# VHH binders against Dermatopontin (DPT): the designs that were tried, part 19

Target 1, 183 residues: Dermatopontin (DPT), of Sus scrofa (Pig) (p45846)
Amino acid sequence: QYGDYGYPYQQYHDYSDDGWVNLNRQGFSYQCPHGQVVVAVRSIFNKKEGSDRQWNYACMPTPQSLGEPSECWWEEINRAGMEWYQTCSNNGLVAGFQSRYFESVLDREWQFYCCRYSKRCPYSCWMTTEYPGHYGEEMDMISYNYDYYMRGATTTFSAVERDRQWKFIMCRMTDYDCEFANV
Below, E stands for the ipSAE of ESMFold2; O stands for the ipSAE of OpenDDE; V2 stands for 0.75 times the mean of E and O plus 0.25 times the DockQ between their complexes.

## First folded at step 12 (VHH; framework vhh_7qbe_3)

Design s5 (from s2 with E102D; at its last look DockQ between E and O 0.04; V2 from the best seeds 0.00; counts 0 for: loop humanness VH .161 < .165, pae E 6.4 > 2, placed apart)
Fold by ESMFold2, look of step 12:
Structure s5 (fold): chain B 183 residues (1-183), chain A 123 residues (1-123)
Amino acid sequence: as target 1 above (183 residues)
Amino acid sequence: QLQLVESGGGLVQAGGSLRLSCTASGRTWSMGWFRQGPGKEREFVASISYEGGYTYYADSVKGRFTISRDNAKNTLYLQMNSLKSEDTAVYYCAARVGYTWDLPDSESGYDYWGKGTRVTVSS
């Protein structure tokens, strides 16, 4: 785990001071502290040694009404070099990211760390705008800090630009148990 | 200490338009406008997320008011069109400086408030 992210630091410090979770082309694995979910994604495009991004994440404890997560897991790998769309299975919420760079495809593969909160279900889902707005630009996605949670993302890869644009999937969660299919 | 300064209030005829501005002295996250009419409780008008992609409006202003922001200038705007006498109020700028699960129309979720700017709609 790199840097410490939390509610008190969000009140008094810009998250840009927390440092990056990875160096250029370095693989990384980032998990929010237990009971927290990702609320911000920041990234800077680095031209050094063939273009890649450094990432920084912020986390926040879920509201008391959502409680503690009942299980957490790493979601299915999203392969490098592909355009993809994925949400956490089992109605999970995004609580982390894992990524590894592959020089053969000039791109990264990705996994979400997902956490399930009892039998609560997502609803009223929508996608953010593109991050970054243009390839190579700084990315500064802040969760819209109302009662929406990150569920996953869709992303496009440009081999020419050697970069990605992202849209994050944001949903509300029910305040009651809903029917949930078990494995 | 974060400071919020509203401007742009004034006297305007019904059916007219007015644009309010609010300048913040530092970084904010979501921001909003509230208003208080004579003898009334303060009520929610509109709010906008840090990146501007998520907006909320009170039903009474939907379709007439537009909230926007310029993060480079730390400035929040409220474009008010088709003004009605019921829109007469002191308008307050409010800001959050961190992440929150509070609903956008909840006063308790906003930590910093401006002193307000008066809007009077005649006729």
Scores: ipSAE 0.047, ipTM 0.405, lowest interface PAE 6.4, mean pLDDT 82
Fold by OpenDDE, look of step 12:
Order: C-alpha cells, then sequence, then structure tokens
Structure s5 (fold): chain B 183 residues (1-183), chain A 123 residues (1-123)
C-alpha cells in the first residue's frame, strides 16, 4: 500500500537553506524534474533534534537513448525502525524520495519515486559502499558515471545510534527493450 | 571521450562584443570558460550548472560577460560585452561530467578541455 504523506509531488528547492528538502522531524516529498533521475544524495545528522537527518538530492536527465519516461509511480512504504532492501519495480529508476519522521522510533519511513523507461532492463548492478561511513556522520553519495542509475537501496538501522546507513543499488540500463518486465 | 570544440573567437575593438560557443560531444554536468592571456597563467572566467540555474563569474568579468548553455545542442556560450584589452586571451571551454554540489572554479574541477579559441581586443 502506498503512503499518504500529504505533500505535493513536486518540491521546490530553497537553496538559501543549503538546499535541504526538509527540517528535522518533518516529512518531505522530493521528485526530480520530468525525465531526470537522482544522481546525488547528501545528508546531515542531528542527534539533538530527534536523531534525525536533513536530506538533499540532485537530479540529472537520462540520456536520449533511454527516451522519455513511460510511467512513474510511488513504491510501497519502507517502515520506520526496520531494515529493508528495495529496488524500483518494473525496472524503474529512482527519481524521488518521500519520507515521514516517527517520534516513537526516532526514525523515518521511506518511499521511492520510480520512473520506467520503455522496456529497458537493468544489468551490471552493484551496491555502493555504506553511506554514511559511520553513524552520525554526514553522507555524500554522488554518481559520477552517467552510465549507472540508481535502482534502489538497502539500509540498516542502529537502535543504539538511532541512525541509518545506506547502500545504493546502481545499474546500467540496456539500450534496447528486453522481454523481462521486472528484473 | 568527451570532445569540446570552441568557436567564435576573433578580433574585436575595445568596447565591442563577441560571443563564443563551445560544442560538446556528449552530456556534461557543469561547463566553464577559462582564458590565458599573453604571459599570464590560465584563469577562471565563468561556470554554469547543467540547467543553467547557477552561474559563477570571475570578478574581472562580472557584469560584462554572460555564460549560458543550450543542452539540446550540447552547446555552451559566452557572451562578452564591453570588451577590454585585458580580455585578450585564448579562451578555453571546460567540462565536468560528474555532478558536484558546487560549481567548480578551478582547473582541477574540470575533466575535459577544448583546444581554445583566440580573442584579441584592440584598442
Amino acid sequence: as target 1 above (183 residues)
Amino acid sequence: QLQLVESGGGLVQAGGSLRLSCTASGRTWSMGWFRQGPGKEREFVASISYEGGYTYYADSVKGRFTISRDNAKNTLYLQMNSLKSEDTAVYYCAARVGYTWDLPDSESGYDYWGKGTRVTVSS
């Protein structure tokens, strides 16, 4: 079931505040512009403010070879307090994030916004290193290679540190339509 | 490998205008202009983000130069107005493929370089 965050789909950046999409303890909804996918994720941790994080995202357009996104959707909720692994269904690419903060667990739930590009298929997937490197630290993940796209992520939660570490799943996409609807 | 090709250089009188272009063979995140005058080190001129929402200029060219880009054409532009003799230089197009939160203003911040186009401002 998809979450109802009550936020508009498109979030406008306020760069006067270092581009953070949220304040601590507040939910947010971030979407890339049409035809763009997430290429960078930055975050800072605040222990005093509920052991929460502020987030910042950057997007870039997909290459012309992928064409226009054929459909976009919000994935299922990944609940607060839980570790999870998720990739965009239907061979989609991550094009946004939604999140709500929960005081009861001092953690956030998450949803991916995913966009599918025709019937392109992922391949040569790999997981990044842990972000942040240590709990409580700032994280800064940047995809420097245009050939790789974020397909999803896996994350671990520390009940002691009340923080999460992330590994992002990065994949190449075929330049042709494949027969597999969801690889 | 990304290729950058500059054009538009030439001879112009002081106070005149000139528009430089740089065509990239592929996508680039940020692009910029550098210049090297006679007997001088190469120096930063201007940089622009992918969508053009962010620009950065050297103090020496602020208010006179405008950097822009057309991503549909993979082309970078530098509109140079109120040109001065001090603007005489070989102008180089530079590009960074990878994303950065901040626009680079140093040579090390860019991955690819053009061969340059010469701008001569006569008094």
Scores: ipSAE 0.513, ipTM 0.750, lowest interface PAE 0.9, mean pLDDT 91
ESMFold2 (binder alone), look of step 12: mean pLDDT 86; pTM 0.885

Design s6 (from r1 with W50Y K96Y; at its last look DockQ between E and O 0.47; V2 from the best seeds 0.00; counts 0 for: loop humanness VH .161 < .165, pae E 4.9 > 2)
Fold by OpenDDE, look of step 12:
Structure s6 (fold): chain B 183 residues (1-183), chain A 123 residues (1-123)
Amino acid sequence: as target 1 above (183 residues)
Amino acid sequence: QLQLVESGGGLVQAGGSLRLSCTASGRTWSMGWFRQGPGKEREFVASISYEGGSTYYADSVKGRFTISRDNAKNTLYLQMNSLKSEDTAVYYCAAYVGYTWELPDSESGYDYWGKGTRVTVSS
């Protein structure tokens, strides 16, 4: 069910070089440190380099009330060239990204790294606005409220611009274990 | 709301050392120290990222001051060595609870402030 990119564990925290986790046309595997989730996503587009993007991520620890992650896993692959909608299964939170670039479609496939926290459930979910605002522009999404966690994303692909726009799915999590295994 | 409480201020002789602490009531991303000397405007001293892997110092304190943090204790520190009379000031702890890609070095980059702790360096 879950894809295997074969990428090594990579954690980038280089503030001097904007912390890009990849070069254009390169795959990457990014995971937050244990007990942390993604809170920011930045990206720059390069038309000349295969209409590809460099990516940067930031993580923050979850609050103590959420506890330690009980399990983490890689979700199923979202294929290049396709629009998709995906949230972490089992009420998981996004704690990383994997991606491969495909020259044939000038696009990337994507895979979420998800972590579940006991039996907590998401609620009050919403989708962000489009990132980037326009195709080809720099993308900069920051979660300013730590009460909300990234559960997933939906993305649209422009065959003309050869770029993607993202909407991130943000949810609150219960401070108690719920009876729903996968909301 | 986030509260910041400074401690460790006091009287110290020139050339001496002092360690300031700031305890935050919650999680913070960027934290920093500012100071305001007598008759002077408040000025940036140092800032640190959440993980502590990135720090930034004012030129006036670089090489003498060290900023650090213990996230398990939600505490920010400022080790001040080779203190000078010019270092006399009220030192303020500042925090930004949201994420920022770059460390702020201006007051506008922070949204929570402590009440300050006084440091006096005697000649």
Scores: ipSAE 0.459, ipTM 0.734, lowest interface PAE 1.1, mean pLDDT 91
Fold by ESMFold2, look of step 12:
Structure s6 (fold): chain B 183 residues (1-183), chain A 123 residues (1-123)
Amino acid sequence: as target 1 above (183 residues)
Amino acid sequence: QLQLVESGGGLVQAGGSLRLSCTASGRTWSMGWFRQGPGKEREFVASISYEGGSTYYADSVKGRFTISRDNAKNTLYLQMNSLKSEDTAVYYCAAYVGYTWELPDSESGYDYWGKGTRVTVSS
């Protein structure tokens, strides 16, 4: 399973804890292994622990037809306390998440880790339903099949609930050469 | 549609060993082995995650059977040692192509099945 990223030295790790990448209020940086993309997101809400969430992510390798990623980067910051919409630039696919918690607003800023697959372009995009379905609920988003890739997300923030609902942007990728730099 | 083809079954003397293989036509997340003995319902044998880091075994085969996979070849293996007469069965390869947080140990957790390979353990 996936471990905790962002720690400077190895600490005791209990691999039976469902693979949460963060403690409440903790910043984190999670990247899929090389050549893999995010395919599942799980999260629990802890109102009494700063109205924050613990996150768990799963990755799978992309199909051979996509080849190897040519470039990966951290996308621009999506600020805490605001709703936002973002996709990976440069036709990138989401391969990780980075986040910092701010006690002053009881919320997080977010960045996607994005990886580009040369000569492949997104198409046939759609947006998931909201996750969680209601503020404060557990989130359990799994891609229904491997032919769709996460490109980004949009969020709605509730000042009353101090929580976010997410909709993930899912696209297919061409199986033929496509030279557009960003679609 | 994903295709699974088992091989490696045969006749073996009690106490012997066999290695089963299952080749998948595409990438899978979870793979497993099930078996159906004469007059019995199909039962779980073992399962493995994509990275091979998680495995799960039925109590009846723990310590004797080892599940493994080679993702470069899309091939699942079952090494069966110390075979007993009760291991006589048709062995089925099973797969699920999507991600799951927990490895399934029941038939309902798998969408794709092979046609099986027969293992006969003689006394």
Scores: ipSAE 0.143, ipTM 0.529, lowest interface PAE 4.9, mean pLDDT 85
ESMFold2 (binder alone), look of step 12: mean pLDDT 85; pTM 0.872

## First folded at step 14 (VHH; framework vhh_7qbe_3)

Design t1 (from s1 with V97A; at its last look DockQ between E and O 0.59; V2 from the best seeds 0.00; counts 0 for: loop humanness VH .161 < .165, pae E 5.8 > 2)
Fold by ESMFold2, look of step 14:
Parts: C-alpha cells; sequence; structure tokens
Structure t1 (fold): chain B 183 residues (1-183), chain A 123 residues (1-123)
C-alpha cells in the first residue's frame, strides 16, 4: 500500500535563520557585549530577496592583558553603492557593525563599532582573502588566530552582481604601552 | 601549544555518578567530550559553545550527562549521572582553535585533544 509520491522535502533552505541579526533588506545594529570584539562574520546572499545579505557575528572577550576598553564609538558612515576602506580610528578594534539598506541602490551603508584599549597599539597587520570568494556565495570569516584582532575592512561593490566582497584588516596588539612620555 | 588535561575518572557502580573536568592551558572555543570504549571506535559524547548557551549531546547520553564550562578557569565539565556499563570508556576532552557557528559532533571538528581519563562502570 506504499505508493504515494508526495513525500515532504528532506531539506528546505530558509533565509530567515534565527541566528541572523537581520532579515533581508532590514537595517540592523549589532554590538558585542562590553569588553568583547568581533571574531567571526557569517553571511548568506539571497538573490531572490532583492540581492541582499543576512549577517551574523560572534564575539570574544579580549585577553586580560588588554584590560577593559577605555572608550567605544560608531565610526564614520561608509556609503552604499561605493567601494571603501576603513579602519577604526584611534587604534580601535572592531566590536560591532551597523547597516542600513537602500532600495534605490540595492546595497547597504556600513559603520563599525570601535573600542579602544588604552595604551595598546596595532602592529603586524595583514588583510584576509576576499569574502566571499565569488559574488553571491556564502561568507564565513573566522579568526582562528587569537593573537589577531579585526581593525576594519575594505570592500568592493559590484553593480551587476548587486553584492560585495570584503577583506578584513587583522592586526596584533602590543603587550606594552605604545605611547612614550613627551620628553 | 594548547594543552588539555582531563581528571575525575575512576571506578563507579552502575547507577552512580561521576564528574569529569578538563583544564585548558589557554583560551578555547567550542569544546567537547568524546569516549572510546573497549574494542570500539572513539565516539562523540557532548559539545558546548564558548558562551555556554548551546549544547549538543549524543542520543545515548541525553538526559543523563550534562556538559558545562567555566571560562574564567578555562575548564570544561561533564556531569555523568545514572551511569551504565556501556559508559565504560576512556573519555577525551577536545577543543577547537577557532569559532564555529554549529557545534561539531565529529573528531574532525576539533583541533586539540587531551590524553583521556578512564571511567569504569561496574555492574
Amino acid sequence: as target 1 above (183 residues)
Amino acid sequence: QLQLVESGGGLVQAGGSLRLSCTASGRTWSMGWFRQGPGKEREFVASISYEGGSTYYADSVKGRFTISRDNAKNTLYLQMNSLKSEDTAVYYCAARAGYTWELPDSESGYDYWGKGTRVTVSS
């Protein structure tokens, strides 16, 4: 008596993951808990839903040697539809992101949430490979090296693909005071 | 190089309880417990996220074992209750070097391993 063809799909892809910080085309503001910095960025592209991405982030407490952040701020806006390069000013580390979607451009503007760790300076900086590797692919950037911290990013926008590729700027932080007395 | 040291193993009567500990020499991400019984392949037991909010258990231990962690002490725990003879094994602590969105349930998902602690459940 088995014979029905109407079995449920074994797998369904839903772009509305509970772990995502935004729905497609939704603006969002994400901050790590106090004393934590961004260590992973995940994103999925949805062509059907207006060529936009859902984002997720992970945070990690900084080592005890960095102490507590002395100040935190939202960096200047990076406008939608343009390529840009930005690091946190004042030796800050990236501790969050916020973004707004603009239907007229089918793209987002971006800001970093930045936190300064007093008397510590970035050094030995490098850029990650591009994320995603090809436009439209899922993006999964994870910091495997505890010695490196995200300082910012550079990104390129493709008008034809309506998507962005990102490279993240990763630096070590000094374990000594990097400022000298004014003598 | 990260070191993982298990402790708390021993001999226990069926129905009894044991608490395993694993101390890491430094910061870790997702951590888990695996075990290898006599004449068996090493198998997954439980895993936990860095923030402690996500846990995953093998079906054979659900409801009896509880994984937890204390990040201030870099220590992972496994509370084992209602122990059965089938739980006899060498228990291994495992840790990832980096963050992951989904907790791994296979050996390939972990980068660091302890030497193991032996648990024997007598009937």
Scores: ipSAE 0.094, ipTM 0.462, lowest interface PAE 5.8, mean pLDDT 84
Fold by OpenDDE, look of step 14:
Structure t1 (fold): chain B 183 residues (1-183), chain A 123 residues (1-123)
Amino acid sequence: as target 1 above (183 residues)
Amino acid sequence: QLQLVESGGGLVQAGGSLRLSCTASGRTWSMGWFRQGPGKEREFVASISYEGGSTYYADSVKGRFTISRDNAKNTLYLQMNSLKSEDTAVYYCAARAGYTWELPDSESGYDYWGKGTRVTVSS
């Protein structure tokens, strides 16, 4: 069960010298190049612009040992105003993000773009600290260890601050095909 | 442990050219060249991002040196043209495994180092 995102595909555009993928209050769709996964997330908060954030992503290729992605898809939508926890189905890795801003809640909905690599399985998963550290602050998450991959995230939303904090779920992947379709 | 092996050093006349290579045993995000001349501290020469879309050069080598990489071969290159006696040094390959938004231009920005290859420019 994968979500159908209604946004048309848009090519990545740099809206600033910092490489933001969106303007405040606007939706965006970001996908890593083929065979790459998200390794860094940066964001700045703007209270005056609808308590919204601009986002920037970085990707890196997966190691050769993982091979080529076997399939990629968009996950189900995570609704604006709600806290959520989600990992890529079918042991997929996060390879992109879609998001739309909602004025009614001053928040965004989110959707993961996931890619599966054969029948590799995640293991030794952990959650990062909160990003940003405090609501309203700049967010800068970087995976410094290439042995770990982003499998998903969990977020909390403050109705008072009108901002979200993120914890990213990072996992290692087996170098062999496992029997578990979705760990 | 990532291994870096430099090659291509040697003796060259002033005004000449030389191409250095550095082979990495694994994947790296950013790579760079440093050099240490006689009686001098090691200094930054050039750096390059994974895709090669971003490069950075020391002022002393701008316009003369070109850094490039072949990710299929895990190899870093430094094309050195218009060589000067001041370019005489041991050239070190450096690599950073982790992603950075900006290319590092200091030694602390790199995790792995080669043993170096000697370049001597004679007048």
Scores: ipSAE 0.674, ipTM 0.818, lowest interface PAE 0.7, mean pLDDT 92
ESMFold2 (binder alone), look of step 14: mean pLDDT 87; pTM 0.894

Design t2 (from s1 with V97P; at its last look DockQ between E and O 0.66; V2 from the best seeds 0.00; counts 0 for: pae E 7.7 > 2)
Fold by OpenDDE, look of step 14:
Formats: C-alpha cells, structure tokens, sequence
Structure t2 (fold): chain B 183 residues (1-183), chain A 123 residues (1-123)
C-alpha cells in the first residue's frame, strides 16, 4: 500500500552551520526520532543553484497521552512540477520528509514519512498561511502550539518563479481511540 | 495554565554550592532560569532545550552554573557552584512549550513563570 520509491535510507549530515539537511540539487531523507513528529520547517531559496531550496527540520515528542507510534510508513510520492494536496493516511502524523531534485523542471518531488498512534483521530484541522510568504523568500514555519500536529500539506508551484509555496495541515488528535480508520 | 514550582533556595556561604529545582506540570520545549537581585532588574541566567543538547548561559555564570533537566520528571535543575555575593537573588523558572530554533535568552521568549526561590550568598 505504501511505496518504496528507492530513496536512500540514510542519515544526512548538516551541510551548514544552520543545520541544512541537503545541498542544492541533492536529494535528502529526514526522519524524526522515534516517537517524535515534525514541528518546524525552515528553508532558503537559491536561484543560481537551480532555483532550489535547502531544508531544515525540527521534531518534538508527542505527548504521553498519545502513546507510542503503532506504525510508520512512507506515503505516496508527490511529483515534481505538480501541485499537490496530501495528508498522512490512517490518521498518521508527519514524522519526516524525503525529496529529490529534478533538473528538467527545476523542482523537487516529495514524500511524507507518517506515523500512526493507535486509533487516535484528527480533529479541529486547519491550514497555515503560505510558506514562504513570497516565492524566493526564506520560509520559517513553527508549530507554536504542541497540541496541534502536522497531518500533511498542500503546495503550489510557480513555473515562472520555479519555487513552491506550502500550506501545512495542522490538527489536534483525540486522547481516545476513535472508530474512523482514516479521517 | 502550565505551573512551575521552584525549590532548593536558601542561605549559602560564598564559594559554596546550591542546586535549584523546578517542577513543571507539563512538557515544555525550552526551559530557563532567570534571577532578580536586590534593586536590580530580572536577568537571564541559563536556558536548555528539550533534549538537553543545547544550553545557553549568561556570561556572569559561565563555568560556575550548570543547567540540566529530567524530562521523565518534568523537572529543571540549576547546579550553582562557586557562588558569589552577587549571585544573591530570587531565581525564577521559566518555560516555553513550543519549539524555537534558538534558545530564548529574554523574558519575552518564555510563556510561563514560577513564583521564584530565594538564594542568599553571604560573604
């Protein structure tokens, strides 16, 4: 059900003092430590380096009330050059990112790493504002309320600017098991 | 809503040591210590990230104070060695539940505060 698209499974080193997980035009795979989810995303744009971005992520542990993750997986790939909307299947939470750069479109494909916590369900979901605010700008998204978790994202791609804007889907999670396998 | 309770303050002689504790009612990403001496403004002392991998100290306490935390107990610590008279102050525990790229070293960087514990260093 969940694809293995041949991304390298390795821990990437920081390539700068700022903690970037990739170099421009290079792929990367980032996973939170066990029991943690993504809570922050930072990125800088470089027009000269293939109109590409370097990325940095931060994770935090989920509350004890959610328990341990029961399952983690890689979601379906989101292709470069395309706009997309995706949330983790099976009420999962975003716990990592994979990405590969494509010279032909000067863009990246993306894949979520998702973790489910028992049969907890999302509720009170909302979408963040655009990140970055404008194409070519640095983006800095932080979930300031740790009661909200990243469920997914929607992105738009500008063929003119050769850059993407992101809206992150943030949800609360029930402290009990619900009957819905995938909300 | 988050409650912070400091303990461990007291009277100590110059050159002595003291260990402060702060118990939080919940999890927090960053925690820190501040202090307010007599007739002085409250000042930053130290901060620590959730995993404890990052710490930050005021210049006045570097090499003498050590900040640490036990997340299983939701407790923050401040080990104070080589205490000086100028370390006399009410020490406050501070916490920020949400993540930040940089550890805060200002009051505005923290959302919750304890009531403080008094430390007096005698000459």
Amino acid sequence: as target 1 above (183 residues)
Amino acid sequence: QLQLVESGGGLVQAGGSLRLSCTASGRTWSMGWFRQGPGKEREFVASISYEGGSTYYADSVKGRFTISRDNAKNTLYLQMNSLKSEDTAVYYCAARPGYTWELPDSESGYDYWGKGTRVTVSS
Scores: ipSAE 0.315, ipTM 0.651, lowest interface PAE 1.2, mean pLDDT 90
Fold by ESMFold2, look of step 14:
Structure t2 (fold): chain B 183 residues (1-183), chain A 123 residues (1-123)
Amino acid sequence: as target 1 above (183 residues)
Amino acid sequence: QLQLVESGGGLVQAGGSLRLSCTASGRTWSMGWFRQGPGKEREFVASISYEGGSTYYADSVKGRFTISRDNAKNTLYLQMNSLKSEDTAVYYCAARPGYTWELPDSESGYDYWGKGTRVTVSS
């Protein structure tokens, strides 16, 4: 009866030389170092290990022109078993992820760690293609255009495959003061 | 588009030293040096991460060459000491425009290349 147990949220752990932040079925909480944002997401799927994924994230410093983050927070939770769309509120940039696995539904809930860069606004936003390209495949999303920043994601869930496809929302940030609180 | 310009090549006697420079016209992530000797395939020499904390060297140059970078000047350096005739080659600066999962010594993901600077090591 898998619904009786689960792993609590855990600090980032390097379980391999490849930098995976979690073992299958384990919760995790990953934050980029201060002043850095997520620029890459890698994940592998294992159907026999709970129809779950191990995750790897890469972070890079934001350019000096963005300044220092003024505020960072965990965004509102996205529940397991749901299709969802979310960006960081308050013009935040994604600087981390946390997630908990639920054996009873073979799926995860998700939160973004978001950081605001004062007086800068996102613009020229676009959405990546699907990651993975097909359910169950390895995903390997990399921001090749450094002047784009991850703002959030949307996912679709397959009840048959018990897996998710992701599209990441990528935006540029202004290089001038912007008074809008959320664009 | 990003441009890379190498300098510092020339003629030097075996056992001597040279310092190569490569200036980028914009921001880069990891950068590296590759070389192509007479009649040979292009080969990896050294690479350095954006932060400068991770360096990688081909076995043939370890202990003799030092890669470094100055991000404020968008400049990559290669200090070459104890030069050997086998080091004779055209040296290419290469840059990755963003993060990559590719191995440091893989040409894959190095999307920008300089035109090269010639190093000739005489006996």
Scores: ipSAE 0.020, ipTM 0.379, lowest interface PAE 7.7, mean pLDDT 84
ESMFold2 (binder alone), look of step 14: mean pLDDT 84; pTM 0.868

Design t3 (at its last look DockQ between E and O 0.04; V2 from the best seeds 0.00; counts 0 for: pae E 10.7 > 2, placed apart)
Fold by ESMFold2, look of step 14:
Structure t3 (fold): chain B 183 residues (1-183), chain A 122 residues (1-122)
Amino acid sequence: as target 1 above (183 residues)
Amino acid sequence: QLQLVESGGGLVQAGGSLRLSCTASGRTWSMGWFRQGPGKEREFVASISYEGGSTYYADSVKGRFTISRDNAKNTLYLQMNSLKSEDTAVYYCAARGYTWELPDSESGYDYWGKGTRVTVSS
């Protein structure tokens, strides 16, 4: 799960300089540039300012062997205040997020932006450890190995902490077309 | 640490039906059924995703077997209809850990039950 840390994208964009995609309690819709997928998720929790998080994402081009995405879409919504598990349908890869904050539950609803790459299948899949490791901590999930792609996540909500822990689902993609419609 | 316990195996006449159950001692993700007949390697039967939307079946059982799950009870099911003598095997419940492979690859399952024997008499 390691890659070239010196990748030029980080030096040229606000995300390498702690650029947040949202203010506290602000809704946001973030998409990677076309042909790129999410490879890093960073977040900080603001308990005193309404129990919300600011988010930062990094994207990388998929390798040429995967080609261009054939279809991209926003996946079904995951409601605020609930534990959920979701992967992109149709063997899609995560290429963005959108989210809106709800004061009534002090939590956010979520959708993945997903892109399908031909009939390639995910395999050798792995769930990360919890991010953050403890409620309220900074979250710093970075894939240094560009052979793994984010497929989705599972997340738990703590009513006491008004915060979430996440596990991201990371998979390799086949270099051949496979018969499974959605892994 | 996860424990899987199968039940529902037994003797049945060809053309009959059985329902296998597998209760997990804790949270599981994708699960599947495998079987091993005499002189054969363990083979894939069926799998189901955690949310239940993705099911896959071996060609030999398509249309006859149905996999399902009840996440509130941590229980996996296999409804077996139109049973044939060729379905005689020990059936194993399997669950994925935090790493997994394609649905039909047994090396992608980290947790296994002890198995339950199904015998289909002619």
Scores: ipSAE 0.069, ipTM 0.556, lowest interface PAE 5.5, mean pLDDT 85
Fold by OpenDDE, look of step 18:
Structure t3 (fold): chain B 183 residues (1-183), chain A 122 residues (1-122)
Amino acid sequence: as target 1 above (183 residues)
Amino acid sequence: QLQLVESGGGLVQAGGSLRLSCTASGRTWSMGWFRQGPGKEREFVASISYEGGSTYYADSVKGRFTISRDNAKNTLYLQMNSLKSEDTAVYYCAARGYTWELPDSESGYDYWGKGTRVTVSS
């Protein structure tokens, strides 16, 4: 599924009050500030509100060694109702999320906002545990290791629970430009 | 890796003003000031969000101190007015890369400067 969305160009959130980026059943577009990547994801589930989730994100500045992002883009859309696996192309890092809700399947489609940092390459990648631990539960994924960056995620969807579990793909990035444009 | 360097400390008379600066070697999100007076534990002074739209102050400095930042210069400021003897302390700059909240505690910050001494004389 391809296309552009009528989401705000930039959704800046100061989460000092621990606010959510969306209301249930509504789409949202979240982007980290320039030079930052997503390091935390929070969510709460509401069965009564269309079995939907509210989402919250936190970002972290990338180290000086990575330099400035060279380019950023929106990845291909991951369809609602489907399980998917996706990493940022061109060795990009996740720097935002875009999503909209589909009533027909009581699920959301998802799109990563990715930023590439020169020709740095990912390595030592791993997948987190499942978030949430169980369908319907709150999730709170926080990366406390500054050396690891979110490259993408894989998700499973329960047609019974009408909820998704996430595993985030975390990688280190080389401190030098590598020869591989898309690892 | 991130380095914070405070400056602007010195001796000032009670009722006077002083402006502290903190220069970061890289990008930061939430930033704050802490201080440690003689024989006291380090305490929160003020914090500011990345965009500068949100600020938080300790009750003891509200109305007297103003925190601000210039992201283009990677610099944090603390304008201190109406200084009191009890404001005497080493002032520390703190920064957080993680944008989860605007912390008012030490644990909310990852990077610290070496501090700059402020002495308020009576």
Scores: ipSAE 0.016, ipTM 0.314, lowest interface PAE 6.9, mean pLDDT 87
ESMFold2 (binder alone), look of step 14: mean pLDDT 85; pTM 0.864
OpenDDE, look of step 14: ipSAE 0.006; ipTM 0.252
ESMFold2, look of step 18: ipSAE 0.005; ipTM 0.274
ESMFold2 (binder alone), look of step 18: mean pLDDT 85; pTM 0.865

